# Designs tried in a protein design chat: VH-VL binders against PH domain leucine-rich repeat-containing protein phosphatase 2 (PHLPP2). Part 20

Target 1, 249 residues: PH domain leucine-rich repeat-containing protein phosphatase 2 (PHLPP2), of Homo sapiens (Human) (q6zvd8r785to1033)
Amino acid sequence: SHGLAEMAGQRNKLCVSALAMDSFAEGVGAVYGMFDGDRNEELPRLLQCTMADVLLEEVQQSTNDTVFMANTFLVSHRKLGMAGQKLGSSALLCYIRPDTADPASSFSLTVANVGTCQAVLCRGGKPVPLSKVFSLEQDPEEAQRVKDQKAIITEDNKVNGVTCCTRMLGCTYLYPWILPKPHISSTPLTIQDELLILGNKALWEHLSYTEAVNAVRHVQDPLAAAKKLCTLAQSYGCQDNVGAMVVYL

## First folded at step 14 (VH-VL; framework fv_adalimumab_6cr1)

Design s25 (from b19 with heavy chain K98R)
Fold by ESMFold2-Fast, scan of step 14:
Structure s25 (fold): chain C 249 residues (1-249), chain A 122 residues (1-122), chain B 107 residues (1-107)
Amino acid sequence: as target 1 above (249 residues)
Amino acid sequence: EVQLVESGGGLVQPGRSLRLSCAASGFTFSSYAMHWVRQAPGKGLEWVSAISDNSGYIYYADSVEGRFTISRDNAKNSLYLQMNSLRAEDTAVYYCARDTRYMEWADYFDYWGQGTLVTVSS
Amino acid sequence: DIQMTQSPSSLSASVGDRVTITCRASRGINNYLAWYQQKPGKAPKLLIYYASTLQSGVPSRFSGSGSGTDFTLTISSLQPEDVATYYCQQYDSYPYTFGQGTKVEIK
């Protein structure tokens, strides 16, 4: 697999970071990620520098996708220390490895996220979303959980006026309303799996899954594909920080 | 080996108070969140309260909030539950349980004590 | 609160039988589910965590499966020592909640 990212925005504050390692842990697999701090650049940059190293340690302790990915998010959350008390970040990790049932001829994809960054797989030309969007607007179950725990939801649909995200790394002063616990999903990869798109909230607010897949499906260069997605979002009026990554499988 | 030993249970009248203790050994107590879970005679399990490793986070089930107080003493490797304004419905075996991780990461219980019986009756 | 519902509430089976217990969450909890075994007069014991990961020292005849809202605990070949009440527990979010329990008895 081969993936590159493009990030674009107003420039005075770019709060989106990405990581791409086409070869992770000397042939163990590949890892791709995207982080969005909304109004802070500190946590996305910290997570970009630390999460791959945490994942490398955790995959050596367990072969279970749920276990090592959950531990990666937990340890990364705790490594934020004092900065994680008031600042928060969306985090998305995609890990591709040889399938444990048939490592000689197949691969598996594990996707984990908190917040609003999403991974979308192109399978036979059709989008397959692999992430859960943890926001008050898009997740009625999470909105109800937060409301049942007596959080104040402000008129602009934010928890205590701070964030619309119901799960993030960091932001511990809003626990238990805002949780660091990710959604984790795994899928075997087939010959029909062409590419993977990672995008932040701004990307997915402006492009449908189908539009995003169709825009990049026949572009041969991952960086050109990622740039095309950011350009399309901006052409539709996006003025926020937008991040996109395209991984060819 | 990990051990959790509860004590302090007994017979008390409604409206009175009782203090439970849990003595921990075989692990670094100060690194783990701890919980109290209870079980009424012949009934299922009910989570009661949780305390983080540094006492920075404390949570209670709605049924006991305002009446029970969880605390810990890391120097003594001990967990406590102060139970005030006891009701007949509080009659249960109270278990001390160890969380596998931090309290802001709700998790499963890897070790349980043997339990201590609290009977609230007139 | 997330409600956990187990089925059946009780069952009787013969030694060597395959036993399946189901647990349903009132909302999606991903794989954040544990199974406990409680033998008569004893404290609960962790069997399975993250829906399908077997705890060290637990016999391989126990297995767990499922994700999201529907989960199962399977005992592939029931033994006399497996007579117990089994509880599922979600740990997706606070407060922790348990199923009502499934009592397993031998005919």
Scores: ipSAE 0.713, ipTM 0.874, lowest interface PAE 1.4, mean pLDDT 89

Design s26
Fold by ESMFold2-Fast, scan of step 14:
Structure s26 (fold): chain C 249 residues (1-249), chain A 121 residues (1-121), chain B 107 residues (1-107)
Amino acid sequence: as target 1 above (249 residues)
Amino acid sequence: EVQLVESGGGLVQPGRSLRLSCAASGFTFSSYAMHWVRQAPGKGLEWVSAISDNSGYIYYADSVEGRFTISRDNAKNSLYLQMNSLRAEDTAVYYCAKDRYMEWADYFDYWGQGTLVTVSS
Amino acid sequence: DIQMTQSPSSLSASVGDRVTITCRASRGINNYLAWYQQKPGKAPKLLIYYASTLQSGVPSRFSGSGSGTDFTLTISSLQPEDVATYYCQQYDSYPYTFGQGTKVEIK
């Protein structure tokens, strides 16, 4: 089971969307996702409506985690069409399925993201971050890649003055500086894996991984857990859209 | 079956121009990005240029930027490489390669047989 | 540019031997790595993509592993038809770059 909370803060738009399917692909697995358009609600909503269907098609074509996740992101990117030319969105997908090595008793988790939404696993009470943050300030190798490709990084730390994100779905007018290629990681789930937290940039700017895990680890209701994370971020001064999802494993 | 057939290679003098062609068949050409990859005699592979399915995105290696122009004609299922201001260092077998996808260049799932370009006086 | 370095540059092994070729990227490339086989006078042929996914029609004795910066191509039981030069290629970002190649010969 899962809980989701979203708060607009001081903004007049909610540009964060999420998806959650505890039963996916006729019981083949579960999928959870979060999308953050920063200042546009159009792309997160479009991705929320389309991306699970793309994943369903891709998992039927390949059992390889990297193949079906990479294809899911690239097909979803293309499906944005004209809307994806100037608008961009962070995208995070978490897919839980039976482990091919031991399908009767174990599961595997595959996490893929572009942008700044992150998934954090609670394993034995400790946070295990599974996503990469694609921003100029937090990823010096991505910053160097963008500079090597001759983009201008402005004084406010944005690619051509537009965005701090180095990878997103959409934003095709800034290609090849901003890429739709996700970071993909897979891990077998262990008996120590308690829950999964999905959060957008605003959540992770205000809560450490340890604080987030400790805040929800003993909360029984997933919705109450998700709301607690958003409330904590706001209590620390968050004025932007904040989204959190807690998945019990 | 997927087939890519390059043509247009030959001996050419430094400073001159040459145009390579690649005829594609066995797949929906207009749906995939295409690449040129070259290999100097006895050396390794070097990526040269890429073009998206609709010609909206075009990329070049720094070594050929400003001298080479990639283009495509989807009605004719053909890929082209116009090579200007040729140098001895451009001597290589030029391969036409198919991307697995439309816009973002990835791995090359099919290659042509290659066409030899020799730049020499 | 992302530099791809292969090791060894060449090797000679016997039929039936396990052959290991390594490829290192100068930066993290996740799993965006392909392996190609090139026989003398022929075009390269795709063997493996996304670091570990075997291309359709490629014999199961070929396998790939690794992520980030360190990658390996393994031939579990070398056959005479495997004599070729093998190249790794990163496709994380432009410009796409290849390793220098590893020549595999039979003793």
Scores: ipSAE 0.335, ipTM 0.753, lowest interface PAE 3.4, mean pLDDT 87

Design s27
Fold by ESMFold2-Fast, scan of step 14:
Structure s27 (fold): chain C 249 residues (1-249), chain A 121 residues (1-121), chain B 107 residues (1-107)
Amino acid sequence: as target 1 above (249 residues)
Amino acid sequence: EVQLVESGGGLVQPGRSLRLSCAASGFTFSSYAMHWVRQAPGKGLEWVSAISDNSGYIYYADSVEGRFTISRDNAKNSLYLQMNSLRAEDTAVYYCAKDRYFDWADYFDYWGQGTLVTVSS
Amino acid sequence: DIQMTQSPSSLSASVGDRVTITCRASRGINNYLAWYQQKPGKAPKLLIYYASTLQSGVPSRFSGSGSGTDFTLTISSLQPEDVATYYCQQYDSYPYTFGQGTKVEIK
């Protein structure tokens, strides 16, 4: 598989980071990721540098996709140390590996996320969202969970006035309301699977899944595809950092 | 206050099955992750399995994976452990244990009294 | 798996003595460590979490300290009711693992 990343914004600093590794887990698998700190650049950059190494260690310990991915997020969260006490980051990882458990498929894709970065698969020209958006605005079940745990939800839809995200890496001072537990989804890859789009909150606030897929489906250059997504978000009025990555399968 | 009451233990022959139950009261069961922890006679504690609040995430110790199945019924405030292909080394007191959160706290703030499972011919 | 090693395996002390139990993790676990007390014939009870935070209702004579790989549980003035086996547990990553236990007895 192939991948490129493009990141753009109008802010004084870029708080979105990405990773792309076509050779991973002893050269067999591929990993792609995106991290969004909203108002901090520190945690996205730290996760960009460390999270693939954590995943490599965890896949050596377990073949169960839920176990190694959950532990990757938990270990990464704890490795943030003091910086993770008050700062938080969305985190998205996509891991492609040979699927030896299913003889009908040669590869499987496992996607895990906390926060608001999302991966969307193009399968036969149709979007297949693989991530859960952990925000008060878009997830009524998460909103009810934090309310039941006695969190104060402010008028701007933030937990204790800090963040709209109900799950993130870091932000440990807001336990038990904000948790590092990821949503994990696995799917066998088929001949119908054309590409994977990783995007941050700003991208998905401005483009529907169908619009994003249609915009890039026939673009042969992954960098041009990622740039097209960022340009479309900006044309719809996006002023924030926007990150997009397109991986051709 | 919080109570966890295990049942279903007993003497069973190797290769057979048992189903353990845990009845929870005194807290909103559907909001917390639950665990099974066991203790062989005269030995220490061993974590066995975990299930998140909505059954979305389930984890097993390597020693029981493929043989044991954890499940819950939030409407009945009950946790279960289906134990298949039992071995002599599964002989232990099995404790139902409550997580501090719906997942990710991973320490156990309340424990049941335990139920003894003896796997012997 | 993270291996948890406790020391000593057992100890005998007099009422009023200061008792210290140690727990070592095979890799860094930050402060993600809990201590449990198990009295003979009873279920374990949570004493301490996050290495040093006392669970509500636990007597103040119990305290925990440490971070990374080396942790201690201290009982500042041992009471007869403290006769028990004490376990440390890491919750830094799955699978959760316990130390082998330290048996505390009165002389």
Scores: ipSAE 0.018, ipTM 0.467, lowest interface PAE 4.5, mean pLDDT 85

Design s28
Fold by ESMFold2-Fast, scan of step 14:
Order: structure tokens, then C-alpha cells, then sequence
Structure s28 (fold): chain C 249 residues (1-249), chain A 121 residues (1-121), chain B 107 residues (1-107)
């Protein structure tokens, strides 16, 4: 099961959207996602409505986790059409399915993201981050790539003054500086895997991975767990949109 | 059967121009991004340029930017590389390569036989 | 630019030997890596994409592994027709870059 909490903070719009399907692909798997448009609500809502359908098509064409996830992100990016030319969104998908090497008794988790939403797994009480943060501030390799490609980095740390993210769905007028290609990771799930936390940039700027895991590890209700993460972020001064989802494994 | 056939290579003097062509068959040309990749004699592969399915996105290696122009004619199933201000270091076999994806460069699933360009006095 | 470094630059092995070629990226490229085989006087041919996915028609003795920065191409039982130069290529980001190549010869 899962719980989701979203708070607008001091902003007048909520530009974070999420999806959660505890039963996916005719009951064989589960999918969870989070989208953050920063200043636009349009792309997160579009991705919330479309990305699970794209994933469903792609998993039927390939069992390779990298292939179906990469295709899901690239097809979803293309489907944004005109809206994707100047607007962009962080996107995170987590897909749980029977492990192809041992489908009778084992499951695997595949996590893919662009932008700044992250999934963190609790394994034996310890956080295992499964996402990469694609921002100029937090990823020196991505910052160097963008500089080497001759983008203008403004003093507020944005690509051509537009965004601090180096990878997003949409924002096609800034290609090749901003790419839709996701970071993809897979891990077999074990009995030590207790829960999965999905959070947007604002959540992870205010809570360490260890603090987030400790805050929810002994909370029985997944909705209460998700709300606890958002209220902790706000208690630490978060004024932006904050989203958190907790999935019990 | 996917087939890519390059033409237009030859001996050319430094500072001059040359146009390469690639004729495609066996797939829906207008649905895929296309690339030029070169290989200097006895050396490794170097990516040169890419063009998306509708010519909306075009990219160049720093070594050729401002001198080379990639283009395509989807009605003729043809890819082109206009090479201006040629230098000795542009001497290479030039390969036409098909992307597996329609909008952006990914890996190259099919390659042409290549056409040799020699830039020498 | 992302630098791709292959090792060894060349190797000689006997028919039936297990051959391993490595490729290292100067930064993380996830699994956006392809391997190409180029036989003498011929165009390159795709062997493996997404680091470990075998292209249709490629013999099962070829396999790829790795993610992030370190990648390996393995030929489990070298055959005479495998004499070629092998190249890795990253396609994580523009510009796309290749390793310098590994020449495989039979003793």
C-alpha cells in the first residue's frame, strides 16, 4: 500500500502531481510516480495522466528494464507536443514487477527519473537512494557538461536563465543542454526492504535520507507517514510545493 | 533490408568544399534521426553530426561546427553533409548511420559502407 | 566532452579463449553504451546496446555488462570470424563519443 501528501506552501499553485497504482499490467506489478513542474502545473498533470499508459505499452514490447524505461520517458517527452517546447517537468517512475530471474518468489524494483524528484528505499532501516539529482547545484558532472556545450549559466544558477534542472521532460527549445534521458536503476527486492519514499526537490532539500526513513519507518498508516514528511519539511522552513509518497513493501 | 549508400567522397584541396550524400532504402527514412560518423585512416570513430526526423534538431561536433552543414530530403530518402573550409584533419572515411529513434540520437543500428574524403594538396 | 577509454588497445588470443575488453567513461553515463564490431575494410556493426542488450543476429558468445562508468564486452569462446576492432560508444549526451578501439587478433 501507499500514502501521498502534497502541500503548496507559500505558493498559490500546486505544481506537483503523483500517480500510484498498487495493481498494474493486469495485476502483475505496481507503479508509482511523481512529477514537479516548478512553476507550471500543466506538464505534471499531463504526465500524471499519460505516463502509466506509455509504460504499460513499453513493458509489453521489452522485458529489459533500461529499454522499457528509456522508451517510456522518450515517448512521454514527445507526446507533450507544443506544451513541451517551453515548459518542463521533473519526472520519477518506480515500477515493481516479478523478477525475470525468479518470478515465482521474487520482485524487482526499477526506478527512473529526470529532474529533481528522488526515490529512496529503506533496506534494513538504512536509506538506499535510487535516483540521480539533475541540477546545476548538486551535480558537478552535469554542470560541466552543460558548460562544455556552451550554454549560458546565469548567476542564479540557471541554464539560459530558465531552469536549474539539466534533465527534464519537455523544455525542447533548450536541447541539447536539457535532456529527456533518465537515470535508470534496478534492484531485486528482499525481505529487508521495508518501504519506498518518493519526494520532490523541496522534500529532499529539507530532510536528509536518514531523517526521512527514520520519520516514517514505524508509522503504520502510509498516509500519516507521507503527511509527516511534508509537515517536517514545512517545520524546517520549506515554503515551496512539497510532495511525498510512502509505499510499504 | 536496410541499406545506406554514401557517395560524393574524393580528393579535395584544403580550404575547398565537398558535398556528401547518403541514399537510404529498406525503412521509413522520414521516421528516423540520421548521423554522420567519420574515421581517419588507421584511427578510431568520431561522431560528426546529427539531424532529427523532421530537421527540427541539428547538432555538430565542435571540430566541424560552422564549417559543415547536415541536411536531409525526406521525399528523396537522402541525407547530405556539406563540408566547407576543409582541413587536412578532415581526411577520413565518412559513414552514414541510422539512429534507432526518431527525434534524438541514440545508438546506431545500421551503417553505410562509407565514402573516403582525402584533404591534401 | 565525455572521454571513453578502452583497454587493452590490442590483444592476441587463441580460438576458444575467453576475451574481455573494458571501457571506462570519464563520468557516469548510466547504461547508455553501445559496442560495435569493425572487421578490416568494413563498416562498423552494432553488437550490443544499453550496455548489455544483444542485437538481433549477434552470436550468443558476445555479452556486455556494467553501468555508470565501467563496462565490459566479453567473447566467451573466440572464433576466427571475431578478428576485428571493437569500439564502445556513449549516447548519454551530446556530443556522442567513442573509445579508441581494441584490436582483437588470433595467435
Amino acid sequence: as target 1 above (249 residues)
Amino acid sequence: EVQLVESGGGLVQPGRSLRLSCAASGFTFSSYAMHWVRQAPGKGLEWVSAISDNSGYIYYADSVEGRFTISRDNAKNSLYLQMNSLRAEDTAVYYCAKDRFLEWADYFDYWGQGTLVTVSS
Amino acid sequence: DIQMTQSPSSLSASVGDRVTITCRASRGINNYLAWYQQKPGKAPKLLIYYASTLQSGVPSRFSGSGSGTDFTLTISSLQPEDVATYYCQQYDSYPYTFGQGTKVEIK
Scores: ipSAE 0.495, ipTM 0.808, lowest interface PAE 2.7, mean pLDDT 88

Design s29
Fold by ESMFold2-Fast, scan of step 14:
Structure s29 (fold): chain C 249 residues (1-249), chain A 121 residues (1-121), chain B 107 residues (1-107)
Amino acid sequence: as target 1 above (249 residues)
Amino acid sequence: EVQLVESGGGLVQPGRSLRLSCAASGFTFSSYAMHWVRQAPGKGLEWVSAISDNSGYIYYADSVEGRFTISRDNAKNSLYLQMNSLRAEDTAVYYCAKDSYSEWADYFDYWGQGTLVTVSS
Amino acid sequence: DIQMTQSPSSLSASVGDRVTITCRASRGINNYLAWYQQKPGKAPKLLIYYASTLQSGVPSRFSGSGSGTDFTLTISSLQPEDVATYYCQQYDSYPYTFGQGTKVEIK
């Protein structure tokens, strides 16, 4: 099961959207996602409505987790059309399915993201981050790539003054500086895997991975767990949109 | 089946221009990004340029930017590389390569046979 | 630019031998890596994409593995027709870059 909490903070818009399907691909798997448009609500909502359908099509074309996940992001990016020209969104997708190496008794988790939403797995009480943060502040290699491709990084750490993210769905007018190619990681799920936390930039700027895991590890209700994470971020001074999802494994 | 046939290579003097062509068949040319990749005699592969399916996105290696221009004619199923201000280090076999995707380069699923460009006096 | 480094630069092996070629990226490229085979006087041919996915029509003796920065191409039982130079290529970001190549010969 899962719980989701979203709070606008001091912003007058909520530009974070999420999806959660405990039953996916005819009951074979489960999919969870989070989208953050920063200043726009349009792309997160559009991705929330379309991305699971794209994933469903791609898993029917390939059993390879990197292939179907990469294609899911690339196809979703193209489906944005005109809306994707100037608007962009962080996107995080978590897919749980039977392990192809041992489908009768094991499950695998595949996590893919662009932008700054992150998934963190609790394995035996320890946080296992499964996402890469594609921001100028946190990824010096990505910042150097963008600079080497002749983009201007402004004093507020934005690519051409537009966004701090170095990878997003949409923002095609800033191509090839901002890429829709996700970071993809897969891990077999073990008996020690207790829960999965999805959070946007605002959540992870205010809570360490260890603090987030410890805050929810012994909470029985996933909705209460998700609300606790958002409230904790706000108590630490978060003024932005904050989103958290907790998935019990 | 997919075929890519390059032409236009030859001997050319430094500072001059040359235009390469690639004729495509066996797939919907207008739906895929296309690339030029070169290989100097006895050396490895070097990516040169890419163009998206609708010519909306065009990219160049730093070594050729400002001198080379990639273009395509979807009605003629043809890819072009206009090479200006040629240098001795541009001497290579030039391959036309098909992307597996339409908007950006993924992997190259098909390659042409290549055409040799020799820049020498 | 992302630098791709292959090892060894060349090798000689006998028919039936297991051959392993390695490729290292100077920074993380996820699984956006392809392997190409180039036979003498011919164009490169795609063998493997997304680090481990075998291209249709390629013999099953070829396999790829790895993620992030370290990748391997394995030929489980080398055949005479496998004499070629093998290249890895990253397609994570522009500019796309290739390894320097590994020449495989039969002894």
Scores: ipSAE 0.193, ipTM 0.702, lowest interface PAE 4.5, mean pLDDT 87

Design s30
Fold by ESMFold2-Fast, scan of step 14:
Structure s30 (fold): chain C 249 residues (1-249), chain A 121 residues (1-121), chain B 107 residues (1-107)
Amino acid sequence: as target 1 above (249 residues)
Amino acid sequence: EVQLVESGGGLVQPGRSLRLSCAASGFTFSSYAMHWVRQAPGKGLEWVSAISDNSGYIYYADSVEGRFTISRDNAKNSLYLQMNSLRAEDTAVYYCAKDRYSYWADYFDYWGQGTLVTVSS
Amino acid sequence: DIQMTQSPSSLSASVGDRVTITCRASRGINNYLAWYQQKPGKAPKLLIYYASTLQSGVPSRFSGSGSGTDFTLTISSLQPEDVATYYCQQYDSYPYTFGQGTKVEIK
């Protein structure tokens, strides 16, 4: 089960979208996702409507998590068409399925992301981050990559004055600085794995991983848990779009 | 069967120009990104340039930026590399290479046989 | 640019031997790594992509592993036709870069 909360803050638009399918691929798995367009709502909503279908096609072609996730992001990026030329979106997908290495009712979790949405697993009460934050501020390796590729980094820490994200779906006019190639992480799920938290940039700017886990691990209702995370971010001064999803494992 | 056939190589003097061609067959050329990769005699591989399926996105290695121009003609199933201001260090076998998928994968599932370009006075 | 360094630069082994070639990236490249085989006088041939996925038609004695910065190509039982130079290539980010190559010869 899962709960989702989204709040616009002081913005006129809600540019965060999410997907959640507790039953996916003929009931074999589950998929959860979060998309953040920063100042556009078009791409997050398009990805919300299309990305699960792309994933379904790709898992039929390959059982290798790197292959099907990388292809899901590349195909989704391509399918954005003209909208993807100037607009961009962070994208995060979490896919839970029976472990192919142990089909005896063991499950595995594969997490893939571009941009600044992150998934954090609660394992024995401790946060296990599963995503990479592709921003100039938080990823010195990515910042150095775009500088080496001769991108102009403006005084407000944006690539060509447009975005602080170094990887996104869309934004093809800023290629090769902004890439649609995701970070992919897989882990077998254990009895110690209690829940999974998906959040956008605004959530993780205001809550530490430990604070987020502690806020929700004793909440019985997934929707109440997700709302609590958004409310905490707002109480800490967040005025931007905030999205949080809590998945109980 | 996928085939890529390069042509246009030869001996050329420094500072001159040369145009390479690659004829593609056995796949829907207009649906795939294409690349040029070169190899100096006895040396390793160096990526040179890439062009998207519709020519909307074009990229070059720093060593050739401003001197080389990649282009394609989808009606003729052909890829081109216009090489200007040639230098001795441009001496290499030039390979035409196909991207793995209809979308950018940036690894090369099929290669041509290569065409030798020798820049010498 | 991301520098790709292979080890060893060359090796000689006997038919049937297990051969291991290592490739190291100067920065994290996730799993965006391919391996190519180039026989003398021929164009390169794709062996492995996404670090560990075998290309269709490539013998099962070839395998790849690794992620991030450290990668390995293994030939479980070297055959005479495997005499070639092997190259790793990162495709995480532009410009795409190759290792310097590892020459595999038979004793």
Scores: ipSAE 0.110, ipTM 0.654, lowest interface PAE 4.4, mean pLDDT 87

Design s31
Fold by ESMFold2-Fast, scan of step 14:
Structure s31 (fold): chain C 249 residues (1-249), chain A 121 residues (1-121), chain B 107 residues (1-107)
Amino acid sequence: as target 1 above (249 residues)
Amino acid sequence: EVQLVESGGGLVQPGRSLRLSCAASGFTFSSYAMHWVRQAPGKGLEWVSAISDNSGYIYYADSVEGRFTISRDNAKNSLYLQMNSLRAEDTAVYYCAKDYRDFWADYFDYWGQGTLVTVSS
Amino acid sequence: DIQMTQSPSSLSASVGDRVTITCRASRGINNYLAWYQQKPGKAPKLLIYYASTLQSGVPSRFSGSGSGTDFTLTISSLQPEDVATYYCQQYDSYPYTFGQGTKVEIK
């Protein structure tokens, strides 16, 4: 099961969207996702409504986790059309399915993201980050790539004054500086795996991975757990949109 | 079967121009990004240029920017590379390569046999 | 630009040997890496994409592994027809870059 909480903070609109399907791909798996448009609500809502359908189609074409996840992100990026020219969104997908090597008794988790939404797994009480943060401030290699490609980085640390994210879906007018290529990681799920936390940039800027895991590990209700994370971020000074999802495994 | 056939190579003097062509068949040409990749004699592979399915995105290696122009004619299933201000270091076999996707975002699943360009006096 | 460095630059091995070629990226490229085989006088042929996915029609003795910055191409039992130069290529970001190549020869 899962719980989701979203809070606008002091912003006048909510630009974070999420999806959760405890049964997916004809009931053989589960999918969870989070999308953050920063200043726009259009792309997160569009991705929330479309990206699971793209994933369902892609898992029919390939059993390889890297292939179907890369395809899901790149096809979703293309399907944005005109809306994706100027607007962009962080995107995070977590897909749980029977392990192809042992489908009768084990599951695998595949996590893919662009932008700054992250998934963190609690394994034996310890956080296991499964996402990469694609921002100019947190990823020196991505910052160097963008500079090497001759982009203008403004004094507020944004590509062409628009965004600090170096990868996202949409924002095609800044291509090839801003890329839709996701970071993809997979891990077999073990009995030690207790829960999965999905959060946007605002959540992870205010809570360490250890703090987030400790805050929810002993909370029985997934919705209460998700709300606790958002409230904790706000208590640390978060004034932006904040989103958190907790999935019990 | 997918086929890419390059033509237009030959011996040319420094400072002059040459146009390469690539004839595509066996797939929906208008649905895929296309690339030019070159290989100097006895050396490794170097990516030169890319063009998306509708010519909306065009990219060049720094070594050829401002001198080479990539273009395509989807009605004729053809890819072109106009090479101006040729230098000795442009001497290479030029390969036409098909991207797996409709914009340059992936690996090259098919290659032509290449056409040799020799820039020499 | 992302630099791709292969090791070794050349090797000689006997038929039936296990051959390992490595490729190192100057920064993280996740799994956005392809391996190509180029026989003398021929165009490159795709062997492996997304670091470890074997292209259809390629013999199963070829395999790829790795993620991030360190990648390996393995030929489990070298055959005479495997004599070629092997190239890694990153497609994480523009511009695309290739390794310098590893020449595989039979003793």
Scores: ipSAE 0.676, ipTM 0.876, lowest interface PAE 1.8, mean pLDDT 89

